# Ledger of designs, part 16: VHH binders against Bile salt hydrolase/transferase (cbh)

Target 1, 323 residues: Bile salt hydrolase/transferase (cbh), of Lactiplantibacillus plantarum (q06115)
Amino acid sequence: CTAITYQSYNNYFGRNFDYEISYNEMVTITPRKYPLVFRKVENLDHHYAIIGITADVESYPLYYDAMNEKGLCIAGLNFAGYADYKKYDADKVNITPFELIPWLLGQFSSVREVKKNIQKLNLVNINFSEQLPLSPLHWLVADKQESIVIESVKEGLKIYDNPVGVLTNNPNFDYQLFNLNNYRALSNSTPQNSFSEKVDLDSYSRGMGGLGLPGDLSSMSRFVRAAFTKLNSLSMQTESGSVSQFFHILGSVEQQKGLCEVTDGKYEYTIYSSCCDMDKGVYYYRTYDNSQINSVSLNHEHLDTTELISYPLRSEAQYYAVN

## First folded at step 4 (VHH)

Design a37 (framework vhh_8k46_1)
Fold by ESMFold2-Fast, scan of step 4:
Structure a37 (fold): chain B 323 residues (1-323), chain A 122 residues (1-122)
Amino acid sequence: as target 1 above (323 residues)
Amino acid sequence: AVQLQASGGGFVQPGGSLRLSCAASGFTFDDYAMGWFRQAPGKEREFVSAISSSGSYTYYADSVKGRFTISRDNSKNTVYLQMNSLRAEDTATYYCAAEGPTYWDSSEYDYWGQGTQVTVSS
């Protein structure tokens, strides 16, 4: 999985969801008066409206990623072998990993406010059900101004400022930031001959400034590639141009089916890609088999209601016949 | 310019009730957490209550828990403090405030309103 922020016409947040199996994901809107029930903290009977992609689970909005009506965004990304969820602690705010997205998005408007309220956060090892164990996750939380990473690891809860606005999978976020330093010399410009003044080496092609950029699908490589692509991206100052560019950035770290074997005969691939327009409250997505960009708008729904609104993802291929 | 206008104070007898209001302007109100603080004559400013930007998360000082209720109306850019079972020790000038890295540390809030005086006496 790869999640990014991007600023252009508007402020955008989104991710590639990389897995080997699809579970009939949906775009779900949780309206302001839908009762959000929590295992160890007070319920939210009135809260910000939330839009995001959910798993198909009865009577609960089990979000993979989402934004609220204020433009606060969060995505959970796989952190297998590194996530360490804790025992209940009466002196802390105890939230299960699957509750984190609705708990944060229901009540806070900005990363600044999130930072203020998660200082006593404890991610507790309580399963959703006996059939649905906890996913090992870490989270990218973003607004129009900044982003942070939340990780629960063996050593405790870690909250990182994220100056790059990128998150992938393993290892810990601080290692990802450190590794990015190895690519300091990469450029979107033609490189000068810095090899030696004694040998006149040729700039034989455009794009040589990117030589050394990792092309593989490992988490650390995708972090570097997404960071380089995002930070050097140019887009038209239009809605369509900016959304298109956002998906092109995610495309640079897309996992093509066949290149990442998980177990014998099973391959990890980008099941969907998402883009949240933080300013308009629009959720855009595309799926692996359907390259058409689809959208769901918060402001096209009646948000002062008590029932979940869900739209199954459009995953079947669509072709525009020109003749 | 940010403005916070506190009102609703007055004289009340012990056991009585008052509702304070804080009208906000000059910033996007529903993006900010709001707090109430009070200062009695000869004492330091102390935390009373705070409310998240959405209105769904609230904090109270131990001295006011169960007696005071904070709420907000984002459509009116107003935060309220409903004060019940008032005691002589609640006598103070009450201030509303916006922003800060913690809810209970007054030194961390960026914007402060003009106070409204509450006097609880028989």
Scores: ipSAE 0.013, ipTM 0.513, lowest interface PAE 8.1, mean pLDDT 90

Design a38 (framework vhh_podentamig1)
Fold by ESMFold2-Fast, scan of step 4:
Structure a38 (fold): chain B 323 residues (1-323), chain A 119 residues (1-119)
Amino acid sequence: as target 1 above (323 residues)
Amino acid sequence: EVQLVESGGGLVQPGRSLTLSCAASGFTFSDYAYGWYRQAPGKQRELVAAITSGYTLYADSVKGRFTISRDNAKNSIYLQMNSLRPEDTALYYCAAEGPYFDSSLYDYWGQGTQVTVSS
């Protein structure tokens, strides 16, 4: 998985969801009066409206990623072998990993507010159900001004400021940031011959400033590539141009079926790509088989209601026949 | 220099009330979460109540009896203790916790104030 922030016409947040199995994902809106029930903390009977992609689970919004009506965004990304969830601790605010997204988005409006309110957070090892054990996750939380990363590891809960606005998978976020230093010489411009004045080396092609950028699908490589692509990206200052560019950035780290084997005969691939427009309250997505960008708008729904609103993802290929 | 100073402790009869105060200096008060902890002789230190800018947490033994509050203008935290019981007898500590959850830094502690509930 790869999640990014991007500022252009509006402020955007989104991710590639890379996995080997689809769980019949849906775009789900949790309205302001839907009762959000938590295992170990107080329920929220009135809260900010939330929109995001959920797994198909009865009567519970099991979010992979989402934003609220204030433009606060969060995505959970796979952190297998590194996530370490804790036992219940009476001195802490005990939230299960699957509750983190609705707990944060239901009550906070900004990353600044999140930082002030998560100092006692404890991510507890309580499964959703026997059929759905906890996913090993870490999270990117973002608003229009800043982003942070939340990781529960063996050494404890870690909260990182994220100046890059990118998160992938393993290893710990501080290693990802440190690894970026190896690529400080990469550029979107033509390089000078700095090898030696004794050998005349030629700039034989456009794009040579990017030589050494990793092209593989490993987590650390995708982090570097997404960071470089995002930070050097240009877009038209229009809604359509900015959304299109956002998906092109995610496309640079898309996982194609066949290139990343998980177990015998199973391959990780980008099941969907998402883009949240924080300013308009619009959730955009596309799926692996359907290249069309689809949208769901908070403003097109009645948000002062008590029931979940869900739209199955449009995943079948669609072609426009010109003749 | 970061400093937390507790006050308001003392001897009180069962069923009565006390208010503890904690004055903070040497840092930006609004950036921290605050907690009240207590330690009785021969027992482990335990959390009594905690407060952030938008959230409060209470130990089960004090829910409904104690109230934590903060005054950002006065750089102070308070613990209002009602219906005190002999088992509330302990040394009470004020603590400030930084905005980052690496489990080792930045926590600051006061010196403690004694509360004794006895006839």
Scores: ipSAE 0.000, ipTM 0.303, lowest interface PAE 13.6, mean pLDDT 87

Design c01 (from d04 with L103F; framework vhh_7d4b_2)
Fold by ESMFold2-Fast, scan of step 4:
Structure c01 (fold): chain B 323 residues (1-323), chain A 120 residues (1-120)
Amino acid sequence: as target 1 above (323 residues)
Amino acid sequence: QVQLVESGGGVVQPGRSLRLSCAASGFTFSDYAMGWYRQAPGKQRELVASISWSGGSTNYADSVKGRFTISRDNSKNTMYLQMNSLKPEDTAVYYCAADTSPFYYESDYWGQGTQVTVSS
């Protein structure tokens, strides 16, 4: 999985969801008066409206990623082997990992507000059900001005400022940031001959400033490639040009089916890619088999309601026939 | 300048019908979901019916299901509430509202309301 922020015409947040199987994902809107029930903290009967992608689970909006009506965004990404969830602690705010997205988005409007209110956060090891164990996750939380990473590891809860606005999978975020230093010399410009003055080496091709960018699908390589691509990206200052560019950035780190074997006969691939327009409250997505960009808008629905609104992802291939 | 203007209210006997209209101006009506709310004396304001931007989905409070029908005409920038089999408990001021989320926490634009009184 790779999640990014991007500023252009508007402020954008989105991710590639990389997994080996699909769980009938839906774009779900949780309206302001839908009762959000929590295991260990008070329920929210009135809260910010939320839009994001959910798994098909009865009677609960199990979000993979989402934004609220204030433009606060969050995505959960796989952190297998590194996530360490804790036991209940009466002195802390105990939230299960699957509750974190609706708990944060239902009540906070900015990353600054989140940072003030999660100092006593405890991600508790309570399963959704006996049959459905917790996913090992870490989270990218973003608004229009800044982003942070939340990780629960053996040493405790870690909250990192994220100056690059990118998150992938393993290892810990601080190692990901440190690894970027190895790529300090990469550039979107034609390089000078710094090899040696004793040999006249030529700039024989455009794009030579990017030589050394990792092309593989590992988490650390995707972090570097997404960061370089995002930070050097240019887009038209239009809605369509910015959304298009956002998906091109995610495209630089998408996983093609067949290149990453997980278990016998199963391959990790980019099941969907998403783009949240934080300013307009529009959720854009595309799926592996359907390259058309689809959108769901918060303002198209009346949000002072009590029932979930869900739209199954359009995954069937769509072609516009010109003749 | 955004304006929502309700009309069609009045005094009517039980079992009769009324049709409320909400005329919208100052924004792109066809791009926003709309709702009808009501507030009776001494009660909280409640959502009666809502309609999506295209008219493709509607929702109703349990107390009015089967009796009220919400609709919209995007070419006329107008939303309607057809109220059939009216009961004394339907007596309230009816408000038109537009959601312009994601910008605000509550519904952004409200009309001034139109009185509906059901009495013999």
Scores: ipSAE 0.208, ipTM 0.666, lowest interface PAE 5.4, mean pLDDT 90

Design c02 (from d04 with W53S L103W; framework vhh_7d4b_2)
Fold by ESMFold2-Fast, scan of step 4:
Structure c02 (fold): chain B 323 residues (1-323), chain A 120 residues (1-120)
Amino acid sequence: as target 1 above (323 residues)
Amino acid sequence: QVQLVESGGGVVQPGRSLRLSCAASGFTFSDYAMGWYRQAPGKQRELVASISSSGGSTNYADSVKGRFTISRDNSKNTMYLQMNSLKPEDTAVYYCAADTSPWYYESDYWGQGTQVTVSS
C-alpha cells in the first residue's frame, strides 16, 4: 500500500490498496448522528461526518481509509511483523486498531488537534470478533497543513511528523525517512558531469537526473518513488487536472498482477486507488479493472441522520465507443 | 488578533447556578479545541473543562464532574460553561482558552478572565 498527500487546485489525500483478495469494498458515509460505539472509551453519539472505503462487514464502518467533513484524513496501511498492539492500560486512552479511524475522525478537525489529544493513546490487542483478528497496521494522518505517522511497535507508541507526506508498509517510518537520504542527488533536471574532470561525460537522454530511482515493488522502494514523483509533480490548477495528476502519482507505485507473489502462488496487486478532496469533501476512486474515476460527494447526502450510507465500488470495465 | 471575551460571571449563593460564555474572534473557531480554566487566589491555574472542535468529546476536572457542563456553538463562535450546584470552593477567576489539550495544563490563547464568587 502507498498513501500520499498532494497540494494543487485543492488539498488531496489518497492511497493504493495493495492486496491479493478483495473484500467487496464500498464507499461508506457515517453521518453525524450515527452512534459510534467503542470498546473502552465513551461512545460518540454526535460527531463529524466521515466518508471512506470500508470492508463489507455488516452494521459496522470498518474503514481502510477516510476523511471527515473538516478535511482531516487517515489511512491504515499493512505493517505485518512490525505492529505490536498492547494490553489494556487503565492510565491510558485504550482504542482498538479497528476503532482508530472513526474515533479520530469523529471528534477532531486537524492534525494539530490530533497531536494534542493522542499523547496517552494505547492501541489495544482486542479483536473485532473471535472470527475476525486485528490487521497489523500503521497510519498516515493528514490535513491541509501537515501529516503524521502513528505506529505501535515493541518500543511503544511512536508519533512521527511526516515532512514528505508519504507512507508505505514496512519497516518503521524513521527508517523510511533515513533511507530517502540515499536519493538526495536525484533530480528532475539534466545532471552536470560531476564524475571526474578527467573524463568528458555527456547527457545522452532526457530523464537522466532520475538515474538510480528504484523501480521495484518493495515497500522502501515505493516510498522513495512516490516521494520523488509527488514532490516533482505538476498539475493544472483545475479540479480535473489535479485529480488526474493525483492518480498518475499513485500509478507510479501501482502493483501490477504477477510481480509480487504471496503464499500459494497468489499475487498482490492494486485493488483500488483513492483520492480525497479535503476542501470539497469529495471521495474519488478507481479500481484495477475499471480505469474510470468515480466520485462520491459528502455534501450530496443529508448528514444529520442515524444510518450508514454505502455505495459498492464499481469495478466492472467501462469503454467509451467513439464510433 | 485572536480575541476571547468571557461573560456571565458574578456573585451567587452556594447551591445556585451560573452560565459563562466565551465569544471568540480572529480565528476559525470551529477548528480549535476550547477549554475553561480557573484560578483561585494563591492557587495554580487549573483546567476545569475542555471540548473538542466538533463538540463530540468533553473532559472535566474531578472537582466539577457532574456539576459543570461545557458546550459550544460553532455557528456563533461561542463556548459555554453551565455551572450548577456551585460551592464556595468554585470561587475563582474563570478563563476561556483556545487550542486546549486535555492531557496537560496548556493552551495557546487566553481570555482576560471573568470573576465567579460563591458566598453568602
Scores: ipSAE 0.052, ipTM 0.580, lowest interface PAE 6.7, mean pLDDT 90

Design c05 (from d04 with A33T W53Y L103F; framework vhh_7d4b_2)
Fold by ESMFold2-Fast, scan of step 4:
Structure c05 (fold): chain B 323 residues (1-323), chain A 120 residues (1-120)
Amino acid sequence: as target 1 above (323 residues)
Amino acid sequence: QVQLVESGGGVVQPGRSLRLSCAASGFTFSDYTMGWYRQAPGKQRELVASISYSGGSTNYADSVKGRFTISRDNSKNTMYLQMNSLKPEDTAVYYCAADTSPFYYESDYWGQGTQVTVSS
C-alpha cells in the first residue's frame, strides 16, 4: 500500500490499496447521526460525516481509508510483523485498531486536534469478531497543513510528524525517513559532470537526474519513488488536471498482478487507488480492471440522517468505442 | 437572491393524494441535496424525505416510506413530493430546504412552508 498527500488546485489525500484479496469494497458515507459504537469508549451519536472505502461487513463501517467533512483524512496501511497492539489499560483511551478511523474522523477537524487528543491513545488487541482478527496496521493522518504517522510497536505508541506526506508498509516510519537521505542527489534536472573534470562524461539522455531511483515493489522502494514523484510533480491548476496528476503519482508505485507473490498462487496487486479532495469533500477512485475515475461527493447527500449510504466500487472494465 | 417557493398544499380527506412542488432560484440547484421537512402543531420540525443532487439517492422517514415519493427536475430547478394514502397524522406545514455542506460554507436555505391538512 502507498498513501500520499498532494497540494495543487486543492488539497488531496489518497492511496493504493495493495492486497491479494478483495472484500467487496464500497464507498460508504457515515452521516452525522449514524450511531458510532465503540468497544471501550463512549459512543458517538452526533459526529462529523465521513466518506471512505469500507469492507463489506455487517452493521459496522469498517474503513480502509476515509475523510471527514472538515477535510481530515486517514488511511490504514499494512504493517505485518511490526504492529503490536496492547492490552486494555484503564488509565488510557482504549481504541481497537478497526475503530481508529471512525473515532478520529467523527470528532476531530484537524491534525492539530488529533495530536492534542491522542496522547493517551492505546490501540487494544480486541478482535472485531472470531472470523475477523485484527489487521496489523499503521496510519497516515493528514489535513491541509500537515500529516502524522501513528504506529503501535513493541516499544509503545509512536506518533511521527511526516514532512514528506508519504506512507507505505514496513519497516518503522523513522527508518523510511532516514533512507531518503540515500537519494539526496536525485534531481529532476539534467546533471552536470561532477565525476571529474579530467573525464568528459556526457548526458546521453533526458531524465539522467533520476538515475538510482529504485524501481521495485518493496515498501522502502515505493516510499522513495512516491516521495520523489510527488515532490517534483507538476499539475495544471485545475480540478481535472490535479486529480489526474494525483493518480499518475499513485501509478508510479502501482503493484501489477504477478510481481509480488504472497503465498503459493497468490499475488499482491493494487485493488483500488483513491483520491480525496479535502476542500470539496469529493472521494475519487479507480480499480485495477477499470481505469475510469469515479467520484462520490459528500455534499450531494443529506448528511443529517441515521443510515449508512454505500456505493459498490465500479470494477467492470469499460471501453469507449470511437467507431 | 435565494428563494424556495412551495406550492400544492391544501385540505384533503384521508386516503387521498397531494403533490407538493418547490421552485428554487438564486443558486445552482443541481449542486444541492434537497429535502422536505414538516412541522406539526406541538412537535419539532422533522425530515420527511431527501434527495441527492442527481436524484440517485433518496431517503424517507419511516412513517412515510411506501406512501411518499420525492423527485426532482434539475432542468426546471424544481423538487416534488408525491404524497399518497394521506393520514390525519400527516397534517403539518411542509418546508422545502436546500442542504449545504461545510465544504462550501453556504447557509441552509428554507422556503416559507405550505400547509397540508388531512381531515374530513
Scores: ipSAE 0.000, ipTM 0.149, lowest interface PAE 18.5, mean pLDDT 88

Design c06 (from d04, 16 letters changed; framework vhh_8k46_1)
Fold by ESMFold2-Fast, scan of step 4:
Structure c06 (fold): chain B 323 residues (1-323), chain A 120 residues (1-120)
Amino acid sequence: as target 1 above (323 residues)
Amino acid sequence: AVQLQASGGGFVQPGGSLRLSCAASGFTFSDYAMGWFRQAPGKEREFVSAISWSGGSTYYADSVKGRFTISRDNSKNTVYLQMNSLRAEDTATYYCAADTSPFYYESDYWGQGTQVTVSS
């Protein structure tokens, strides 16, 4: 999975969801008066409205990623082998991993507010159900000004400032940032011959400033590629131009079926890509088999209601016959 | 400027019907969900019904389900509330509202309202 922030016409947040199986995902809106129930903390009967992609689980909005009506965003990304959830601690704020998204988005309006209120956060090892164990996750949390990474590891809860606005999978975020230093010389400009004054080497092609950028699908390589692509991206100062560019950035790190084998005959691929407009409250997405960009807008629904609003993802291939 | 003008209220006997209209101007009507609320004398304003931007989804308070029907005409920038089988308890001033996410916990704007009185 790869999650990014991007600033252009508006402020955008989104991700590629890379996995080997789909769970009939849907875009779900949790309205302000829907009762959000938590295992170990006080329920929220009145809260910010939330929009995001959920798994098809009866009676609960199990979010993969989401945004609230204030423009605060969060995405959970796979962190297999590194996530270490803790036992209940009476001196802490105990939240299960699957509750983190609705708990943060229901009550906080900014990353600044999140940082003030998660100092005693404890991610507890409580399964959703007997059949649905916890996913090993870490999270990218973002608003219009900044982003942070939340990781629960063997040594404890780690909260990192994220100056790059990118998160992928393994390893720990601090290693991802350190590895980015190895690519300091990469450029969107034509390079000078810095090899040696004794050999006259030519710039034979456009794009040579990017030579050495990793092209493989590993987590650390996707982090570098997404960071380089995002930070050097240009877009028209329009909604359509900015959203289009956002999906092109995610496209640079999409996983094609066949290139990443997980087990015999099963391949990880980008099931969906998302883009949240933090300013408009619009959730955009596309799926692997349907390249059409679809949108769901918070302001198209009445938000002072008590029932979940869900739209199954449009995943069937669509092609327009021009003749 | 955002303007919402509710109309169609009046006096009706129990079991009667009324159709309320809300004419909207000053914003892109087809981009917003619309709702109806009511307020009886001495009581707080309560939710009645809502309709999504396209008309594809509708929502009703339990007290009006099966009796009221909300609809909209985006070409006329108008939302409607068809009220059937009216009861004395439906007596209230009815308000229309555009719901937008930039205005948290409150609808963007409340219309002037239209009075509905059910009595015999």
Scores: ipSAE 0.000, ipTM 0.253, lowest interface PAE 16.4, mean pLDDT 89

